# Ledger of designs, part 60: VH-VL binders against o27280

Target 1, 266 residues: o27280
Amino acid sequence: MDSMNVPEVLEIKRIVEESESVKTFIFSWDFRREVRPGQFVMVWDFRDEKPMSVSLIDPVRSEIGISIRRVGEFTDRVHGLSEGDLLGIRGPYGRGFELMGRDILLVGGGIGMAPLAALADEATARGMRVDALVAARTADELLFLDRLEAAGVNISTCTDDGSCGFKGFAHERLLTLEENHDMAAVCGPEPMMFQVMRILDERDVPAQLSLERYMKCAVGICGQCCLDDTGFRVCAEGPVFWSQELSRVREFGRYRRDPAGRRVPW

## First folded at step 20 (VH-VL)

Design ue13
Fold by OpenDDE, look of step 20:
Structure ue13 (fold): chain C 266 residues (1-266), chain A 119 residues (1-119), chain B 112 residues (1-112)
Amino acid sequence: as target 1 above (266 residues)
Amino acid sequence: EVQLLESGGGLVQPGGSLRLSCAASGFTFSSYYMSWVRQAPGKGLEWVSMISKSGGYTRYADSVKGRFTISRDNSKNTLYLQMNSLRAEDTAVYYCARLDDYYYFMDVWGQGTMVTVSS
Amino acid sequence: QSVLTQPPSVSGAPGQRVTISCTGSSSNIGDDYDVHWYQQLPGTAPKLLIYGNSNRPSGVPDRFSGSKSGTSASLAITGLQAEDEADYYCQSYDRSLRGSWVFGGGTKLTVL
């Protein structure tokens, strides 16, 4: 545990270009340190540090993958790196997904598919039937489709512009699906997750949702990722929450706190 | 040795409350879903409640919903069942059981603790 | 009353084969949920006997077998022995009941 909080300097083994804005960075990993889908690591480029979900867990190759979307200065720098370059990685942190039953539904939006891709691998390896609803703004932003297909996942796509699959939002597509599942895992834009959760709750489908909040320490000390009224720390009690837990979180789907601690509406 | 040990049973009046505990040993408690199952005297088995590994998800039989609360403390390897507003029909041996998260069976059972609700 | 239906009692002589049926519906056994069986000796807690329709946990003799077809399941005991006298329960899962673990009413097996 003591060494867990010290970044380990790791060499980028491979880089997979998932889309124009998303790259997956592959690292060698000592699996004596357990990592589960839904957990995150802190990525350090020796200037700044950001939380990133684990998108690949490969015990056979002793590798993990971290998928990073290019959205700011930090990620811009990281996207400029090449194979053989170094990054600091500490973790994993947080609560990961729990698998339940034999039939699972994954609902992901954009980069939110990252942790779900890892979960899909685990679920399929376990012998579960996996359905995945993959949503994005446009077809070129749909992530991990080939990977999911190769794993035996039944994929349904949804795009805002209708460039691929269902035209509309994930929750709208979900309403058109009649099939019931033993559980669901959801990750993506919070407004999407909010709507999806409501539908799943109405259907009595147990659901887990991965939240994104501004994280600083990742160890539950600084409190910057605290959720209002509950005291839940996304880095410690999350980032994966059950829908029953999120039902107690008033801010969920409504607003978040920015790095300055101000409420920002979604 | 994998073991579950229930405690907290006893005699209580209707409308009363009781808290059951289940101590787990011999396995990684936090890696398993848990359940309570009860059996009225001379009757069959009835599922009461389940709880997820993290404790973030719970489910109850309709017969106890709103009155019973299942919880767990993974740091203490202990499962709990808070029973409020007890009724005569709640009289039963209460078993703690380890729940398989894939097949949905109970593979480990405690010896049970008797709860008697009577005036 | 029980979601799953079992005969209240069955009997057999030592060495015989007995079968205990478990009948469900499309919302549980018929909905691709597995059936599990438990043995409860007099005055003891239930013990898992069969899981996943036909699998035996360690320590369970091979004279116990389970099967599932459609909305029904069956537990078969061959070479019946005196120590097999017990109550037997089938168990499954029912999604229509807000996702509930459901048991049969139990079957009392008497060895003659």
Scores: ipSAE 0.936, ipTM 0.962, lowest interface PAE 0.4, mean pLDDT 96
Fold by ESMFold2, fold request of step 24:
Structure ue13 (fold): chain C 266 residues (1-266), chain A 119 residues (1-119), chain B 112 residues (1-112)
Amino acid sequence: as target 1 above (266 residues)
Amino acid sequence: EVQLLESGGGLVQPGGSLRLSCAASGFTFSSYYMSWVRQAPGKGLEWVSMISKSGGYTRYADSVKGRFTISRDNSKNTLYLQMNSLRAEDTAVYYCARLDDYYYFMDVWGQGTMVTVSS
Amino acid sequence: QSVLTQPPSVSGAPGQRVTISCTGSSSNIGDDYDVHWYQQLPGTAPKLLIYGNSNRPSGVPDRFSGSKSGTSASLAITGLQAEDEADYYCQSYDRSLRGSWVFGGGTKLTVL
């Protein structure tokens, strides 16, 4: 019997170097276990286990891809692995994105483009027009540009330092873009997502935001991923939320939680 | 067989409240956007409200905003419409409808439930 | 009163061709939103007849056809039959109304 709480040990089939700090690890996947853009998996390296967003969902090749940024000891160890090495995978977990209409805007910051790249593939496959605003601190950190272009996505870029595209923050670039999308999907640093959400709400664009915050449990049992005010658990009732849901949450965009649950300003 | 079955209609005084239910069967309810549409006696169709798959996004016609609340319980395959502060103008047959999220058509309709607001 | 305008009635003899117009604006049909058509027989719920301007669901005869141009749409019924006597509604989406689903006022088709 398949158990969501027990990692399945899978072989790394391919590794794609997305940037100096980001790799995509590709595994064979039996799609009787459905995976949707915006869901996450728990990746186990036989020492520790961390949540990671699915960035590639390919039923034709029977593959999924998981994009991992090197940010600490766990991810350093995973980045040191080779094709043929093993990782444990639990999942998928969480609520994914819902598509609506014919025109979608994606706004991604840094690694936040990972779940949005998967969503872009699904949106283009069903015939939607896809615009993507891809943001990073600098040009070398812009992710998935070639993949998005090959899928027919209309790309706008911005970088904090101006090294590629618009110089400035994603929400500032958004103000200069076309306003008439049927929906938007947003993932990235929470302060960026808050500012983008405010603009999209003013434009009456239905928006979903992925809050891939600190998670210790894949089924929402622990309190580490709870939002204030509403009792929402990011890993159980998110990570994807509609902007209407987030308007009730005062913590969003103002502070984050450390591993002990204490509020820490952004 | 794909079905939507409304219930909860009836006679109510102005200013009163009613809660409509819509039981879904024969399809994966949680995979669809849903809507309410009403039709006053002898009149045309009027969109009332819509709700996303998760229930996290809702829209309302201006005529009912602030008085009606759409909701869903995906574990019970049920759509709801809470109607408060009812007015004579709300008198109508209320239809539950399955909403397409790409084309925005409504392909599955219930038979409707009658709401009469009268003194 | 309705955002989409339809004639209140239309009639035709059996075998004839009838058209029903649906006129919107730049914020709905003119903003490239699709037009859908519904048939409502007396005492029954509406039934989807045409979607995406011109597509027929399974089971809808090909004598029903739809088209869209500019801010207007049209439903054509050829080979008119007695069972076509019904009310017909067009429907679209309007972004100027905070994003709302909008119906035409309805057209009663009488088969003579």
Scores: ipSAE 0.787, ipTM 0.887, lowest interface PAE 0.9, mean pLDDT 89
Fold by ESMFold2, fold request of step 24:
Structure ue13 (fold): chain C 266 residues (1-266), chain A 119 residues (1-119), chain B 112 residues (1-112)
Amino acid sequence: as target 1 above (266 residues)
Amino acid sequence: EVQLLESGGGLVQPGGSLRLSCAASGFTFSSYYMSWVRQAPGKGLEWVSMISKSGGYTRYADSVKGRFTISRDNSKNTLYLQMNSLRAEDTAVYYCARLDDYYYFMDVWGQGTMVTVSS
Amino acid sequence: QSVLTQPPSVSGAPGQRVTISCTGSSSNIGDDYDVHWYQQLPGTAPKLLIYGNSNRPSGVPDRFSGSKSGTSASLAITGLQAEDEADYYCQSYDRSLRGSWVFGGGTKLTVL
């Protein structure tokens, strides 16, 4: 049996620089501990512990990859590490994405593309047609394009500044794309996900979206990751939810919660 | 052995309610989409409802939408169908079926449970 | 009335070949959705017989075969045997308005 609730200290096998601000850290992994796209791990740098999405799941090479954007003190320290250095990993935790049908649309904003890249690998491996809408502020921040192309994914890009692909927001580009997917998977900034979900719901496309909330225990006992109205715990019943589940939740797309549980605007 | 076993059928008056259960064994229940299919006496098969692996996504045939609710409890390996506002035309054998998420076939079926709606 | 159309009955003598047709539309079979076939013996649950148009699950004899063309599909049974007497259903997925799983009306096969 795995030791899911105790950090395992693992050696960084390889570091891939995905952009100026994003690195993927690759570890050897025993796949008796199953990992699904959309699940997360808690990464421990021996001072602090943060949830991070799994971006690479490779049972053949016995490797797992975790993509981390440099956004603060913890991620600054982790970005300063080298191959051979150690990190603690707890998990995986949470509910991953479920596939259905033969045609899937991925909509990823920024680092949100990380779990979707793992999902794209699984979808293409089972013969699905995969369309991906990859969004960022600028061309330099578009993630995983080469990897997605190598997997046979049909890529559309959008950038806020128009430096690559469609100039504008992901949901604006989505209005011009084909409407007939069997399902969609969405991950990125929550305001983007709300707008994308609205369009997909009107098109009757079953959609799953990955949420971020503050986490402490990651196993659903402390209550810090709960959503309004439903009592869903993002770390246990999520982080991936179907749009049907989120339609009953008023807070989605409207506000977030700080570590004290107070409502704050996005 | 992969098995599905329905229960909870019976005689109900029009306007009544009934809850069907389907016990799954011999496979990892939480890894599969599930469905209900019914068959009126002497008639063909009619799809009723489907539910995703987590239970977070559901679909219903127009004939039952708003009256029936599909659900699952993965910790108990059990699928449910809550049937409200029953009508005579709901009289059927109700089958629990395992639904393939790529091809959309149903490869494992229960034996069925009979629901009769009459005065 | 079923979305998929099947003949209500077919018959054949032992050893003969019979075919059962399944006709759909552009929103199901014609939209590249697969056709699956089920055998239902009297008083029993349906059993998956053919999936993905032409694939045979383990335990299904090779005298059962399936095919699909355009908006139609066909189940062929060769070397007909007494135990093949049953109802046969085709099934697909229809993308029209909100999507649904759809069955044919069924075909009763009589072995003479």
Scores: ipSAE 0.799, ipTM 0.895, lowest interface PAE 0.9, mean pLDDT 89

Design ue13
Fold by OpenDDE, look of step 22:
Structure ue13 (fold): chain C 266 residues (1-266), chain A 119 residues (1-119), chain B 112 residues (1-112)
Amino acid sequence: as target 1 above (266 residues)
Amino acid sequence: EVQLLESGGGLVQPGGSLRLSCAASGFTFSSYYMSWVRQAPGKGLEWVSMISKSGGYTRYADSVKGRFTISRDNSKNTLYLQMNSLRAEDTAVYYCARLDDYYYFMDVWGQGTMVTVSS
Amino acid sequence: QSVLTQPPSVSGAPGQRVTISCTGSSSNIGDDYDVHWYQQLPGTAPKLLIYGNSNRPSGVPDRFSGSKSGTSASLAITGLQAEDEADYYCQSYDRSLRGSWVFGGGTKLTVL
């Protein structure tokens, strides 16, 4: 209960430079507090607070990692931090990914690979065969490739400019792959996820997708992350949703709410 | 002790509805996929439906699709099967079963509850 | 009519070895999905007997064994005992049926 209201001040143990714009901040973690891939934490820099996905779960080292993309003032400040500096962390929150079957497909775009990287670790540890389609705008924005490879993940890459792997979008690459999996986990730009979900649904592959919305309270109270029609709260019923759930959400892939609650097209 | 206990079975007329419940105990209910399996008198086992841990994903056999709804309340450790538009061929013992998410087997079964659809 | 095919009945004398076959297709067993076996004693619920083709849950005697090859699986019972008289069902998964759990038609084992 304490984690719901009061951030725990943690020291940054390590910082991993994932790309020019993405850093992974590693913290010591007490695993008596369970955390699952797909869940998020609220990161507090003592000025502002933002939800961030857990990208690393290491019970052996008693560590978690949070990957943060530099996109605004808050993340600019966080990216300016060094090892030994402090951040407030509360959580984890939300519904994480479920694993099902023996063969899974991960489809990630950009920073969306963060929760999927954690899921990949869990899946491979369970002995599952993991295929990962890693998408980015350019080769230098592809995340966690070395980590995934080291875990035994079969990686396919996709870049908008063709600088690495398949030239095109993730859903386009997926169309070229005929093999079906027992389930899929998807995270990235919502337009990408929308297209990927459609393909997976047509193939009768169960899919889970992690949505991104403005989350303030993280505990399902403020309603800022509510999805239209269903009233699903991304922070409580999500951020991971099954495709069957999202099929009921007309908002998905079409628009999002801005910080003021206005509809904004993708 | 790990247990599943079905209830709600009974006699119903064709076209009627019935709601089955399955109470789980002895394990973390929310950590498992669940399934319903039925067995007509003197016949074999037939998978009816499955539901994910969170309840966000469900599957149904073609024979019950559109008529049956599987659901769960993890706070109550209970699995449900809402059966609508019941037919004579739905007459069976209905078992709730814990479903393994890796191998896809059912390792825990309830004692079953009898559903009889008859005029 | 069952997706998986089993012989309707098998019999054996006490102490003998009996086998129950389970034949599937490329869309289930042949698609490298595992085969599981259940024992159902008269008037009781099914009990998991073998999982993952050849693994025995706790409490299952080692005289029960499972194997899988190609699109078929087999349950072998050695040292047949009177208490083994039951119905046995194989089960797998079929992706082509929109991802359905599928059972065999069941085999009645009679101990003579």
Scores: ipSAE 0.935, ipTM 0.962, lowest interface PAE 0.5, mean pLDDT 96
Fold by OpenDDE, fold request of step 24:
Structure ue13 (fold): chain C 266 residues (1-266), chain A 119 residues (1-119), chain B 112 residues (1-112)
Amino acid sequence: as target 1 above (266 residues)
Amino acid sequence: EVQLLESGGGLVQPGGSLRLSCAASGFTFSSYYMSWVRQAPGKGLEWVSMISKSGGYTRYADSVKGRFTISRDNSKNTLYLQMNSLRAEDTAVYYCARLDDYYYFMDVWGQGTMVTVSS
Amino acid sequence: QSVLTQPPSVSGAPGQRVTISCTGSSSNIGDDYDVHWYQQLPGTAPKLLIYGNSNRPSGVPDRFSGSKSGTSASLAITGLQAEDEADYYCQSYDRSLRGSWVFGGGTKLTVL
């Protein structure tokens, strides 16, 4: 049995409040176990287990961060935890982002900025120029702005209500930006990602997108996160996919499977 | 030692198919973009195709688009080039090359495999 | 017909300085993409000689140097030696061609 599949009980080293609904939990990490932006871990609160993206990778401090949005019973319990409390962590799993070129565009919506924040750190560390389009419903839901700015990222904000930056959706803001990049990384609501991908494809900008699906095993066995047509397992072949791959996935931007395997629209 | 070794070249008739392989050793294959570059006899270098680390992204020169398919098996440290509908102008030495993902140069080259398309 | 333009041939005597030019356009070299150089000895595979306009990989003598200005690049070889007789190719990237790796036509260097 691979040790990576056994949850390691880790102490919450510190908690960062990113917004009213999002917290980042920081853990000590043994970097003999490599972790890449775009990968996820399974978080176990000894009652339930959920996949969460890695939002911070700090080899210097030997730490990783997991950003969690409060959206249900599991996350309610986790948000009730304090520094020093314990969680089970297994992983990392999945395919992470690949960096290409010297000029990268990040497009993130809501909690989708979590893996992109980690990618931004890696990209800037490599000396890449990083532009980030950060989208949220309201200004107070914009995530990681200070962190991105500190890393030297050029930030453009977008809010549904116009409370900060461009008033509208991420794809609408993207249409107003004329500059092309060597590569783009996208993560957020799937309808947003779908529209953003279309624009990037028209501009011949290579793009990677991180998908969210219901995951159970995280090791490509149970099939709960399997995508129609291609048979891609989001936990194994993803969650990061190239736009060329997603072009073959009929359900992308259209529907997803619920825990019962039923098609549910976005 | 970092090494790339091409195989699969040979004589084929126009309209035929051929599959090239490139075996990589001495480095973490899955951590690099890869490319194929060809050189017709007595001619210059021509980029043919590239593939991302995971294999999820590919590009092709216009001259081979729709006919050639680049792929990789990271578990076998092998790069492939499926060539269909071959033409006389495809006659060349085909090189496998490791591609830098930041500067876009090719720092490791195989010795090449000769593909001859002739009646 | 190559996207990047090189002289077909250059020659020099041992000990001399020779220069090989590489001319691109605003969509490749002029679009802030780096120029790389390869040396191909007779009957061998190409070898990376210069990367990132002016950087030498390990093992490449300092008598080889590269430069870039505007839409053009140049490879200079000082103290020319007999073993330098080879074909030299410049290479860059062109975003306007749906992102293609582009080569010069190659320059045959003859040591007299």
Scores: ipSAE 0.939, ipTM 0.963, lowest interface PAE 0.4, mean pLDDT 96

